# VH-VL binders against q9umr5: the designs that were tried, part 108

Target 1, 268 residues: q9umr5
Amino acid sequence: SYKPVIVVHGLFDSSYSFRHLLEYINETHPGTVVTVLDLFDGRESLRPLWEQVQGFREAVVPIMAKAPQGVHLICYSQGGLVCRALLSVMDDHNVDSFISLSSPQMGQYGDTDYLKWLFPTSMRSNLYRICYSPWGQEFSICNYWHDPHHDDLYLNASSFLALINGERDHPNATVWRKNFLRVGHLVLIGGPDDGVITPWQSSFFGFYDANETVLEMEEQLVYLRDSFGLKTLLARGAIVRCPMAGISHTAWHSNRTLYETCIEPWLS

## First folded at step 5 (VH-VL)

Design r1 (framework fv_nofazinlimab)
Fold by ESMFold2-Fast, scan of step 5:
Structure r1 (fold): chain C 268 residues (1-268), chain A 121 residues (1-121), chain B 112 residues (1-112)
Amino acid sequence: as target 1 above (268 residues)
Amino acid sequence: QVQLVQSGAEVKKPGSSVKVSCKASGGTFSDYAISWVRQAPGQGLEYLGYIIPIFGTANYNEKFKGRVTITADKSTSTAYMELSSLRSEDTAVYYCARDQYDILTGYFDYWGQGTMVTVSS
Amino acid sequence: DVVMTQSPLSLPVTLGQPASISCRSSQSLVYSDGNTYLNWFQQRPGQSPRRLIYKVSNRDSGVPDRFSGSGSGTDFTLKISRVEAEDVGVYYCMQGTHWPYTFGQGTKLEIK
């Protein structure tokens, strides 16, 4: 039998977005138990990411406990960051494949409709003033705002992403790394036509330098210092990179070709 | 066998720039990171930054960001450290040292002989 | 930045006697991979620094058995069991666990 699949949605999203994904899984892996978590839906997706991690943790514990052979995670957009933290804080997770669907793993730096809704008069160049305040860090999107022109402020003020990426020191870093390294496969999915995740290479642990030139994962200090285990995972053969052009941000979970190419092979 | 050989001493005026070279031999240049460390007279060692020649990627200690630029020429197996807007406080011996690409943790198993940079008017 | 504090800063020693240098870090040097990246370097007069010890207690090849490193967390020690004339110089501890790398202020070992 197939391992259970747990699905975690993204910003301003809900379980309903995954109906096509569930159909695809049922067609290729009939009998798979798929649980799409109905937590932090819609507006509640703006809650601080550590609060979301706690809630999702409580929901996944009984699912993992019932599946001694392991589970798979499919985590979309912001949900991929929630799953990153879950794998680090859970000292007993049994995740085989962690499938990250267009998630801003190194952060976000772009003028998107979601940010304009929340901060209508702010430009990306000035959003650091709001996001790196204590008030701003109470919003999930600010927890992964990564301004490449104010990296010192990001490192000092980020209450979530800088910590989970090991970019800033944390007393739990050794335990978090040990826990994260138990994952079987880290499957990274994203592409240039996403239109929301900026830079799109953030889904593959690439990101802007101070000149807004994208440096890939292997050039990042977090990788080079193996801060949370990326270099160890890559050496183990556990990182899968699956970029695909022609897919917009809201279509990653409803494209059949994407599913067959990037997701299906990892749902043992 | 592994050697890091640096360029000769420099005397510079305040406000000018200096570019020090570090030529690697006896190993695969692209397999290592090259770091730069300085030592002012009567003071301890201070870290400036590194370059990973295989990528051309450099990173710097915040204290020197904006004034230091580290580059590499793979064809000559040479790393360079350029420091601009020189002040008298920049008078120091500048060292290159090898760091391990496998994990950047300050491995520093081989050092260059040092380059004395004197900034005076 | 992580502050590395050495003591003593000046260490006059009689030939053949033991010497001990302390190094304390402002934060734990245990890295997320479980290793402790604390290194010791020797700088003889007019020479470049030379690595003596890496990862707390591992002695480099060619370094005499007289040198040993120990410690954990934030407190580290370099010991020379019997000081020889060639040991004159400045000794630095260095941490590679936290970015950016930082060095102790140095301990000058002199023969009295």
Scores: ipSAE 0.462, ipTM 0.815, lowest interface PAE 3.9, mean pLDDT 91
Fold by OpenDDE, second read of step 6:
Structure r1 (fold): chain C 268 residues (1-268), chain A 121 residues (1-121), chain B 112 residues (1-112)
Amino acid sequence: as target 1 above (268 residues)
Amino acid sequence: QVQLVQSGAEVKKPGSSVKVSCKASGGTFSDYAISWVRQAPGQGLEYLGYIIPIFGTANYNEKFKGRVTITADKSTSTAYMELSSLRSEDTAVYYCARDQYDILTGYFDYWGQGTMVTVSS
Amino acid sequence: DVVMTQSPLSLPVTLGQPASISCRSSQSLVYSDGNTYLNWFQQRPGQSPRRLIYKVSNRDSGVPDRFSGSGSGTDFTLKISRVEAEDVGVYYCMQGTHWPYTFGQGTKLEIK
């Protein structure tokens, strides 16, 4: 039998978005128990990510308990960050494959449709005023806002991304690293035509430097310092990078070619 | 065009609370931030805070943190400012204003007519 | 907080003569996006404040061209080329670059 698959959705999303993915999984891996978690749907996805992590944790624990052989996680967009954090705080998770599906793993710094919708009069360069304020971190989007021009504010004010990245010292950094390293494989999926994740390389832990030049994962301090285990995972051969062009952000979970190329190989 | 209409004058005792409303019309309420500014008699302008109605969350001037609460009802396009633990020095005209540009730029293009709040024993 | 200092605080002017108000900020008002969020407001007696100028030098609709704003960094000026009776009131500069927003003390323009 196939290991159970747990799906975590993204910002302003719900389980409905994954109907095609479910179809693909059922077709290629019949009998797979797939659970798309309907938590923090729609506007509720704006709630603090730590709150979401707790909620999703409560939901996945029973599933994991019933699957002693392990489970697979497919985590889309914002959900990818939720899942990474989840795996960091859980010392007993049994995740075989963690599939990060077009997630801003290294943060977001761009005027996305989501941001324009939420902040129609705001600019990317000004959002740090909100996101790094005392109240800004109550919004999920701000939890992974990574302003390369205000790195000091990011490091000090980010209550989520900076912590799970180990970019800011905290007492749980070592333990979280250990927990995260329990994952069998980290599958990173994204692409240049995403249109939302900015930069799109964030899905592969690439990100802007102070001049907004995109640096790769191996150039990031979090990698160089192995702050949460990226370097270790790479050394193990446990990181899979699956870039794909021609896919918009809202199509990652519905594209058959993407599924076959980047997702399906890791569901067996 | 865009109008901000505030609630009427209030007379309150020290220690009590006051809640002032600001109803917006003629525009897109959810696309802008609503700020609150007060002016004591014969004095200058003092910024209190703002709300982003689409989120329903507010940011405050730290000077008033803990006493001021700004809320919004998107369905009625109305913002509210509540000030608790009122003191005599809170006696002022309270204004709402719309931030039309960047959320945090003080782009106050439209103002309410003001609400006089008098705090006296 | 950023301190906005206006000068003068009282400005008696003869009708038809020019007027000038200075506003200085305790730190640069240039924002990361390159804009300078300095506004000027007019408050006529018994009325709500009215924005005259935004981002240093941009006049709002309906504002006479006799009003002009200038400046950069920390020094700003509002000028009225020919003062009219309707210009009586208090003028405030306001910065929106740094949180929290702060206003100048106000300059009371009166006719001599």
Scores: ipSAE 0.018, ipTM 0.545, lowest interface PAE 6.4, mean pLDDT 91

Design r10 (framework fv_nofazinlimab)
Fold by ESMFold2-Fast, scan of step 5:
Structure r10 (fold): chain C 268 residues (1-268), chain A 121 residues (1-121), chain B 112 residues (1-112)
Amino acid sequence: as target 1 above (268 residues)
Amino acid sequence: QVQLVQSGAEVKKPGSSVKVSCKASGGTFSDYAISWVRQAPGQGLEYLGYIIPIFGTANYNEKFKGRVTITADKSTSTAYMELSSLRSEDTAVYYCARVDYSDYLPEFDYWGQGTMVTVSS
Amino acid sequence: DVVMTQSPLSLPVTLGQPASISCRSSQSLVYSDGNTYLNWFQQRPGQSPRRLIYKVSNRDSGVPDRFSGSGSGTDFTLKISRVEAEDVGVYYCMQGTHWPYTFGQGTKLEIK
């Protein structure tokens, strides 16, 4: 039989968004137990990411305990960052495949409709002023805002992403790295037509330098220093990169070709 | 110009709950957050929590978590603070105050007139 | 939580003379963005608090220039260059750097 699948949604999202994904899984892997977590839905998705991590952790513990053979995670958009932290803070997770579905793993720096709903009068160049304040860090979107023109402020003020990526020191970093390295496969999915995640290569641990030139994962200090295990995972053959053009941000969980190409092979 | 108008005074028994309203006018309700602060008679100011009305997202001072709930109704431009399991030490004037997030502007620049909540047997 | 300590708690002043209120924080109020989120509020008898100063030294619109704020790190001062009758009330410092936000205990300014 197939390992259970746990699904974690994104910003302003809910379990309802995954109805097509569940249909695809049922067609190709009948009998799979799929749990779409309905925590931090809609507006609650704006809560600080560490708060979300604690809530999702409480929900996944009993699911993992019932599946000694292991589980798979499918984590969409902002949900991929929640799952990054879950894999680091849980000393006993049994995750086989972590499928990161268009998640800003190195952060976000772009004007989008999502940001305009939260900060309608602000442009991407001004969001560092709000996001790197004490109030800003109480919003999930600001926890992974990464302004490449104010990298010093990002490194000092980010209460979540800079810590989980090992870009700023944390006393638990060594333990977080050991825990994360227990994952069987890290499946990274994203593409140039997403329209929300900026730069789209953030889904593959690439990001802007100070000139807004994208540097890929292997050029990042995080990778070169092996801060949380990316270099080790790549050496194991455990990192899968699955880019796909033609898919908008809200379509990653409802595109059959994407599912068959990038997700289905990892749902043992 | 921004104005915050609060509901009238309340007298409550120990163990009951109270819900105070804060109606905003001037500027759109969704352009700022609303904070709640209280002041016991003859005492200083104590911060309770905030809400972002457009998204209904709230955060609370740990001292009051489990007893305080802050909500907002965008259609009436009104924020609410509900405090449960009332004790005599909850007797205070409760204020709402504006926090402007849109341009990273200074906090607590406009305050409501205050609502006296008296908890007595 | 950050403790904010004001001195003096009672400040009797003669009309037209200067007044100074001190505020000390239990830890640095410099945020990671380089700003210091220290505010000063005035509360006149029977009224809601009104912000006078934000980010240590910036005066709010409509606040008379006789009010000034100064300080850095953990030590801050609110000064009134010449006290007017309308300045009677309680003054509070408040920090916005560390969650949860905290206020000083207040300084009551009285004439004579």
Scores: ipSAE 0.012, ipTM 0.526, lowest interface PAE 8.1, mean pLDDT 88

Design r11 (framework fv_nofazinlimab)
Fold by ESMFold2-Fast, scan of step 5:
Structure r11 (fold): chain C 268 residues (1-268), chain A 121 residues (1-121), chain B 112 residues (1-112)
Amino acid sequence: as target 1 above (268 residues)
Amino acid sequence: QVQLVQSGAEVKKPGSSVKVSCKASGGTFSDYAISWVRQAPGQGLEYLGYIIPIFGTANYNEKFKGRVTITADKSTSTAYMELSSLRSEDTAVYYCARADYYGSESYFDYWGQGTMVTVSS
Amino acid sequence: DVVMTQSPLSLPVTLGQPASISCRSSQSLVYSDGNTYLNWFQQRPGQSPRRLIYKVSNRDSGVPDRFSGSGSGTDFTLKISRVEAEDVGVYYCMQGTHWPYTFGQGTKLEIK
């Protein structure tokens, strides 16, 4: 009865993290077919995001083909960026709700306990040296590392995020924008107590300027230029912003109140 | 100032594995990548893969079909290249080389002395 | 994979004369950061390769001024203005822009 739901996990994550989310969906929308994609798990989540996009694309095509009424995407953390690219590169996607759970949509710039395990000896100010090289761009986390003190390097070196955000020109930009605009709803979820996504407003297309002052979505050139359709979607009433305090990064997919408030209403 | 010192020559039988070490000195080990390149006698250079020690992960040339594994031990500043299911065609000098992460430094600016691996029955 | 093609593969040169080696790539080597990750290496008999040039035209410290690199996109050249006896060896171009990184076949420079 309900549209199928496809779930895409995040960095160093796997399908197991979504057991509570599956329970919530089963309680409120019984009979929903939920597919948690078990690709690029654990360390393989470090593979380049364009490689992940192609793998996930191959997995979602048959699911979408079986659901002529449409599907919903729930994409967590790094997975939200994978889903952003899927919606742009697929000429024939039938996604109704794209639900982004605390994803760094404008990038990541911060040293947290989560990142310390990956970068134990590097401070955030030095990661640009690794990330903005051909070597670093072969790793997913560097594909969305966005150092506001080296914005020119980010714009020129990012092989993924700067392109899908339309922050740098790309031959496919017009087609990507057209495809992305076919989405029914863009549901953005995040909050100040996440503790990993830095700045947390990145989940809502806000980001640091050169002075580390956060500018929100409507102040970004990406929005003002309507580079991939955010301004058009907002005018259409298709963007939903659902910030929630008190939720840590690993709890977005397992908090019942968050689910009921921000996710459940969009699972037709 | 960076020096890369490799382990000594190896003679292996077909079907066995070899593990070559590359110890780095000078600079912070985590600040650069270590690449592995091989050269069969009288032939050109062939790239095997690299490791970025800070990520603890490696990337491999698909030509080696999961036969190559590159690891790093940050406590000893040593990178390792292990090649399994050895064939006579794997006879070569294996080099480690430093690669920087950003354009102001040099790619492959320092090389190890090479390790001759001979595969014969 | 990006194919790197060198010419000539054998380069006999008279001492004091200039020498030139061409390197062509099957794809553009310009990375999105505007840099071109094209390197030149020298391998003297019995020795490890030594890098001479990085990012097309930048000479490593200690490399004589007589070595120069030039080029853009897919076409690159290494020039030696006046060949000396110590220049005997094999010269390789290498690209670091596209994975996997690849080398040219090598050019053997010999004194006539």
Scores: ipSAE 0.099, ipTM 0.620, lowest interface PAE 5.5, mean pLDDT 88
Fold by OpenDDE, second read of step 6:
Structure r11 (fold): chain C 268 residues (1-268), chain A 121 residues (1-121), chain B 112 residues (1-112)
Amino acid sequence: as target 1 above (268 residues)
Amino acid sequence: QVQLVQSGAEVKKPGSSVKVSCKASGGTFSDYAISWVRQAPGQGLEYLGYIIPIFGTANYNEKFKGRVTITADKSTSTAYMELSSLRSEDTAVYYCARADYYGSESYFDYWGQGTMVTVSS
Amino acid sequence: DVVMTQSPLSLPVTLGQPASISCRSSQSLVYSDGNTYLNWFQQRPGQSPRRLIYKVSNRDSGVPDRFSGSGSGTDFTLKISRVEAEDVGVYYCMQGTHWPYTFGQGTKLEIK
């Protein structure tokens, strides 16, 4: 008997995107109850992330309650941030493996082809103008927009990422850290050929400094200060980093090699 | 100079729908929020919602959620507000407005001329 | 929702005299970025609203310096140092900090 798997999709995504993943899980772990949460699909994925967190929380609570031995979370792209926040606000979650599948865990500051269709007249250097305002923060994309050239605006205006990261002080920081640390393993998956997550190292909590030099997780203030528990998790061997090249953003959930290498080991 | 030009007055029956357009010219369109505000005769202003065209979805006042749909066509620089299940209380002048924000710069707003929507049996 | 309360609702003023409008919010309008998104709008008879003041005290382009905004947190004021005939209309405060954004009831300024 395998622990149930809960899947959370990403931006402009739906449960249909995970049909291959379901197939792989069924094949390698027959009998596994897999639930792909069909919430905030498509354009609804642009809803504020805290709203999404609440919605997904309501959906996962019953599943967790029926699985006293624990569950696994597979959270893709934007979903990875939703899941991290979910685990931060839930004081009673029983997540064994939190699999962050190509998620912008340290934020997004990219203007890739994938984003160009969404922002045809915008440059990444100018998105701060809309995102770091009450107007923009009502949209999920802005909730984790992390402009390294406007750090003050990010720290002050980000209503989501800066908070779950503990980069801005808030009264729940200690509790959220405690809750998040309940996770058994944090599995971070991403790669240099993603083409969407920018920088791709964000999937591993790496990110740009003010000169757009990518710093690793261990160089980030959130790690150094252990603001939400990354340092603690690493110290107890609970963080797994699984980078893989040659995988585009939309293929992370459908690549068999990736599944076998980075996902399957954590579904037992 | 940014200009917002709205569609003409509408007369509708209760239960029907109305769709008002707002065409922007004289500046950028996609990167700025287009807001919809209405004003019943002799009354104050009420915020319906807004859209950031590049995001492709709107933020709605929950009071109108389910009845109001705000969309934007980036190719024509036109925003739309559709209100369904019309009631007599929906009789109002509907305004579109754009707010410009440039980071360290101030917001500047531009308003359409308004569209009178009359709901009567 | 944030409730915006204006006072007075009717404001008869003699030409050349000063005018003052108060706006109170049911909660603080200070956003996480430290800004306070409180606006003042003027609506002349038969016209669309026009923003006069943004972020409490900043005048929009073309707004005469006889208009001034002040306040903080939950209490705000629009002042007209010397009322002119063209100032006749309804004035609205609006908060843009908390969604949904909300307006005050409006203050009707008339000439005595």
Scores: ipSAE 0.633, ipTM 0.848, lowest interface PAE 1.1, mean pLDDT 93

Design r12 (framework fv_nofazinlimab)
Fold by ESMFold2-Fast, scan of step 5:
Structure r12 (fold): chain C 268 residues (1-268), chain A 121 residues (1-121), chain B 112 residues (1-112)
Amino acid sequence: as target 1 above (268 residues)
Amino acid sequence: QVQLVQSGAEVKKPGSSVKVSCKASGGTFSDYAISWVRQAPGQGLEYLGYIIPIFGTANYNEKFKGRVTITADKSTSTAYMELSSLRSEDTAVYYCARSDYGLEYSYFDYWGQGTMVTVSS
Amino acid sequence: DVVMTQSPLSLPVTLGQPASISCRSSQSLVYSDGNTYLNWFQQRPGQSPRRLIYKVSNRDSGVPDRFSGSGSGTDFTLKISRVEAEDVGVYYCMQGTHWPYTFGQGTKLEIK
């Protein structure tokens, strides 16, 4: 029998977006219990990420308790950050595969039609003024806004991403690292044609330096310092990188080839 | 100059709902947040919640969650506060106030004139 | 919730004399950006509140220099160097650092 799968959606999204993913899982792993969490849908996805983490935590506890052999997480876009925090704050999670589907793990810094819809009068160069304010940190997208030209503001003002990445100190950091390290596999998926996640390498823990040159995971201080366990996970063979070209941001959960290549092998 | 103009006084029965409006003029409506604060007769100020009109994102003081709804209409530059299941202790002057989340971050720099809501039998 | 405690709650003052209002928070008001979001408001009888001071010590445009704010961490003070008749009203401190935003009980300034 297959371990249950829990799906966490992204920004301005809902459970309906995963209908194709559910079909793929049913075809290749018939009998899998898949729960797409129907929390923080649509505009509610803008609520602060720590609030979303608490709500999703309450929803996953009974699912994990009923599955002593473990569960898998598939977490899309912003949902991948929710799942990162879940794995850190839960001292009793039994997650085997954490599948991060095009999630901005090191943050977001880019102008897209998507962001222009959200911030019609603001360019990426000016969003730090909104996001690193107390008001800005009251909505999710600003919790992972990472302006490489204002890194000191990001480190001081980010109430979420800088803390879960261990880029800023927190009293619970040691416990969060210990909890995160219990994950069986960290499966990172993303690609250059995403068009929303900027830089796309953020899905693989790469990010811009002050000159907007992308530095990969192994060059990041969070990796080098092993702040939340990436270096330890890589050393034990627990990190899987699965980049794929030709996939736009809203197509990651509905592309059969991606599913077969990057997701299916990790659904035991 | 920024001006916030609120709707007129309301008298309501217990158990009913009230919806107060706050129309903004001057400044860009989408460049600030609108908060709602109330004051019972002879009492201090109590915070209800806010909305960021550009996103439609609203957050509420836990004390009022389930009873208060704050909305905004960008086309008319108007924010609304609706309070349901009214009780006599909800009798108060309700204020809207703006907070600038731009370059110089500031809380409640402009206030509406207030709307008296009286809840009585 | 963060509790904001003001003292005194009643402040009778003689015209031309100084006045001082204390505000204490149950938690530090330093936000993660290094700023302290402590504000002072004046409410004259029958009027809406008006902000006097933001971020501890910054006066709003049009606020007389008679008004000054100071403090750090959990202890804050609003001072009026020379009280005038138009200063009659209730003064509130307010914190914007921790959700939900909270106000002090108010200090009623009256001419003696």
Scores: ipSAE 0.015, ipTM 0.501, lowest interface PAE 6.9, mean pLDDT 89

Design r13 (framework fv_nofazinlimab)
Fold by ESMFold2-Fast, scan of step 5:
Structure r13 (fold): chain C 268 residues (1-268), chain A 121 residues (1-121), chain B 112 residues (1-112)
Amino acid sequence: as target 1 above (268 residues)
Amino acid sequence: QVQLVQSGAEVKKPGSSVKVSCKASGGTFSDYAISWVRQAPGQGLEYLGYIIPIFGTANYNEKFKGRVTITADKSTSTAYMELSSLRSEDTAVYYCARTDYEFYSGGFDYWGQGTMVTVSS
Amino acid sequence: DVVMTQSPLSLPVTLGQPASISCRSSQSLVYSDGNTYLNWFQQRPGQSPRRLIYKVSNRDSGVPDRFSGSGSGTDFTLKISRVEAEDVGVYYCMQGTHWPYTFGQGTKLEIK
């Protein structure tokens, strides 16, 4: 039978957003046990990412323990960063496919329509003052704010993303890399019409340099140094890149063509 | 220029609740964190919590968690601090204070005039 | 919680003489960004507190240059080079590095 699927939602989101995704899985893989985790919903999604990682970890342990053949993760938006950390901190995870659905894997830097709505008086150039303070690091959005013009502040102040990406040293880095490398497949999904994730290539481990020119994954120091295993996974043939145009941020979990092309093939 | 104006003094009975307002003028309200600090008569300063209006979220000192609620109304540039289950030891002057986003780590550049809350039996 | 300890608690000073207030924290106030979030506040009788110093040694706009802050790690000092009559009040140190933010007990400066 099919491996169980665990779904982790994004910022200001809840399990309700995945109704269409569950219908697609039921149609193509009938009998699949799908658990959409109902933790850190709505405004609670603003809690620090390490706190969310701990809560989701407690929820996934019994699911993984009951599935000796492995599980799949589908992790949307901010949820993809939660899943990145879960795979690193869990010494015993049995994840086959980690499907990252438009997640800012190298961080976020941009005044998209969504961020302009959330922070109408704050501009992207000034968010570093809020986010890289001790107060800001108590909010999830700031845990992955990556200002390319203040990379020194990002490296020193980021309590989450800089650590999990190996951009700043951590005592557990070697163990985190070993754990992450146990994943069967890293399926990266995103696209230019997302409208929220900025730059959209962040979903594929690309990001801005100091001149706001996007450098792709293979040009990143984290890849070149193999800080958490991206180079090893790519060499193993375990990284799948599935970009798709025409999909807005809130539509990744409800587009049938996207599902059939990018998700369905990885749900064994 | 920048000014924080608080609501007037309150006299409350034990077990009741009090809600103090803090209206900001001069500068964009959502660019600042608003903190609440209290001072019992003749005593020092004690930090209650803060709200960051741009995130719509508040954080509280564990000592007051469950009794204190801090909210903000961006349309009126007003922050509120509500303290419930009042006891005599809650008698204090309550201050709101602003931090420019550059100093969201606990620097307070402007303070309200204070609101005396007396809990009397 | 980080404990902030001030000394002296009472500071009688003759006009024109220097004054010094010590503040010690129970743990380092250096944040991961390399900054030390130690503030000094003045509260004149019947008034709201006013910030004098932020990040150890930076004077707020309008604060006279006779006020200076110094220190590192866990030991900090506020100095007034020549005390004036308007300096009467209570002075508080405050840390913003560790949650929850905490204040020293206060030092009452009064003229002899």
Scores: ipSAE 0.023, ipTM 0.550, lowest interface PAE 6.9, mean pLDDT 88

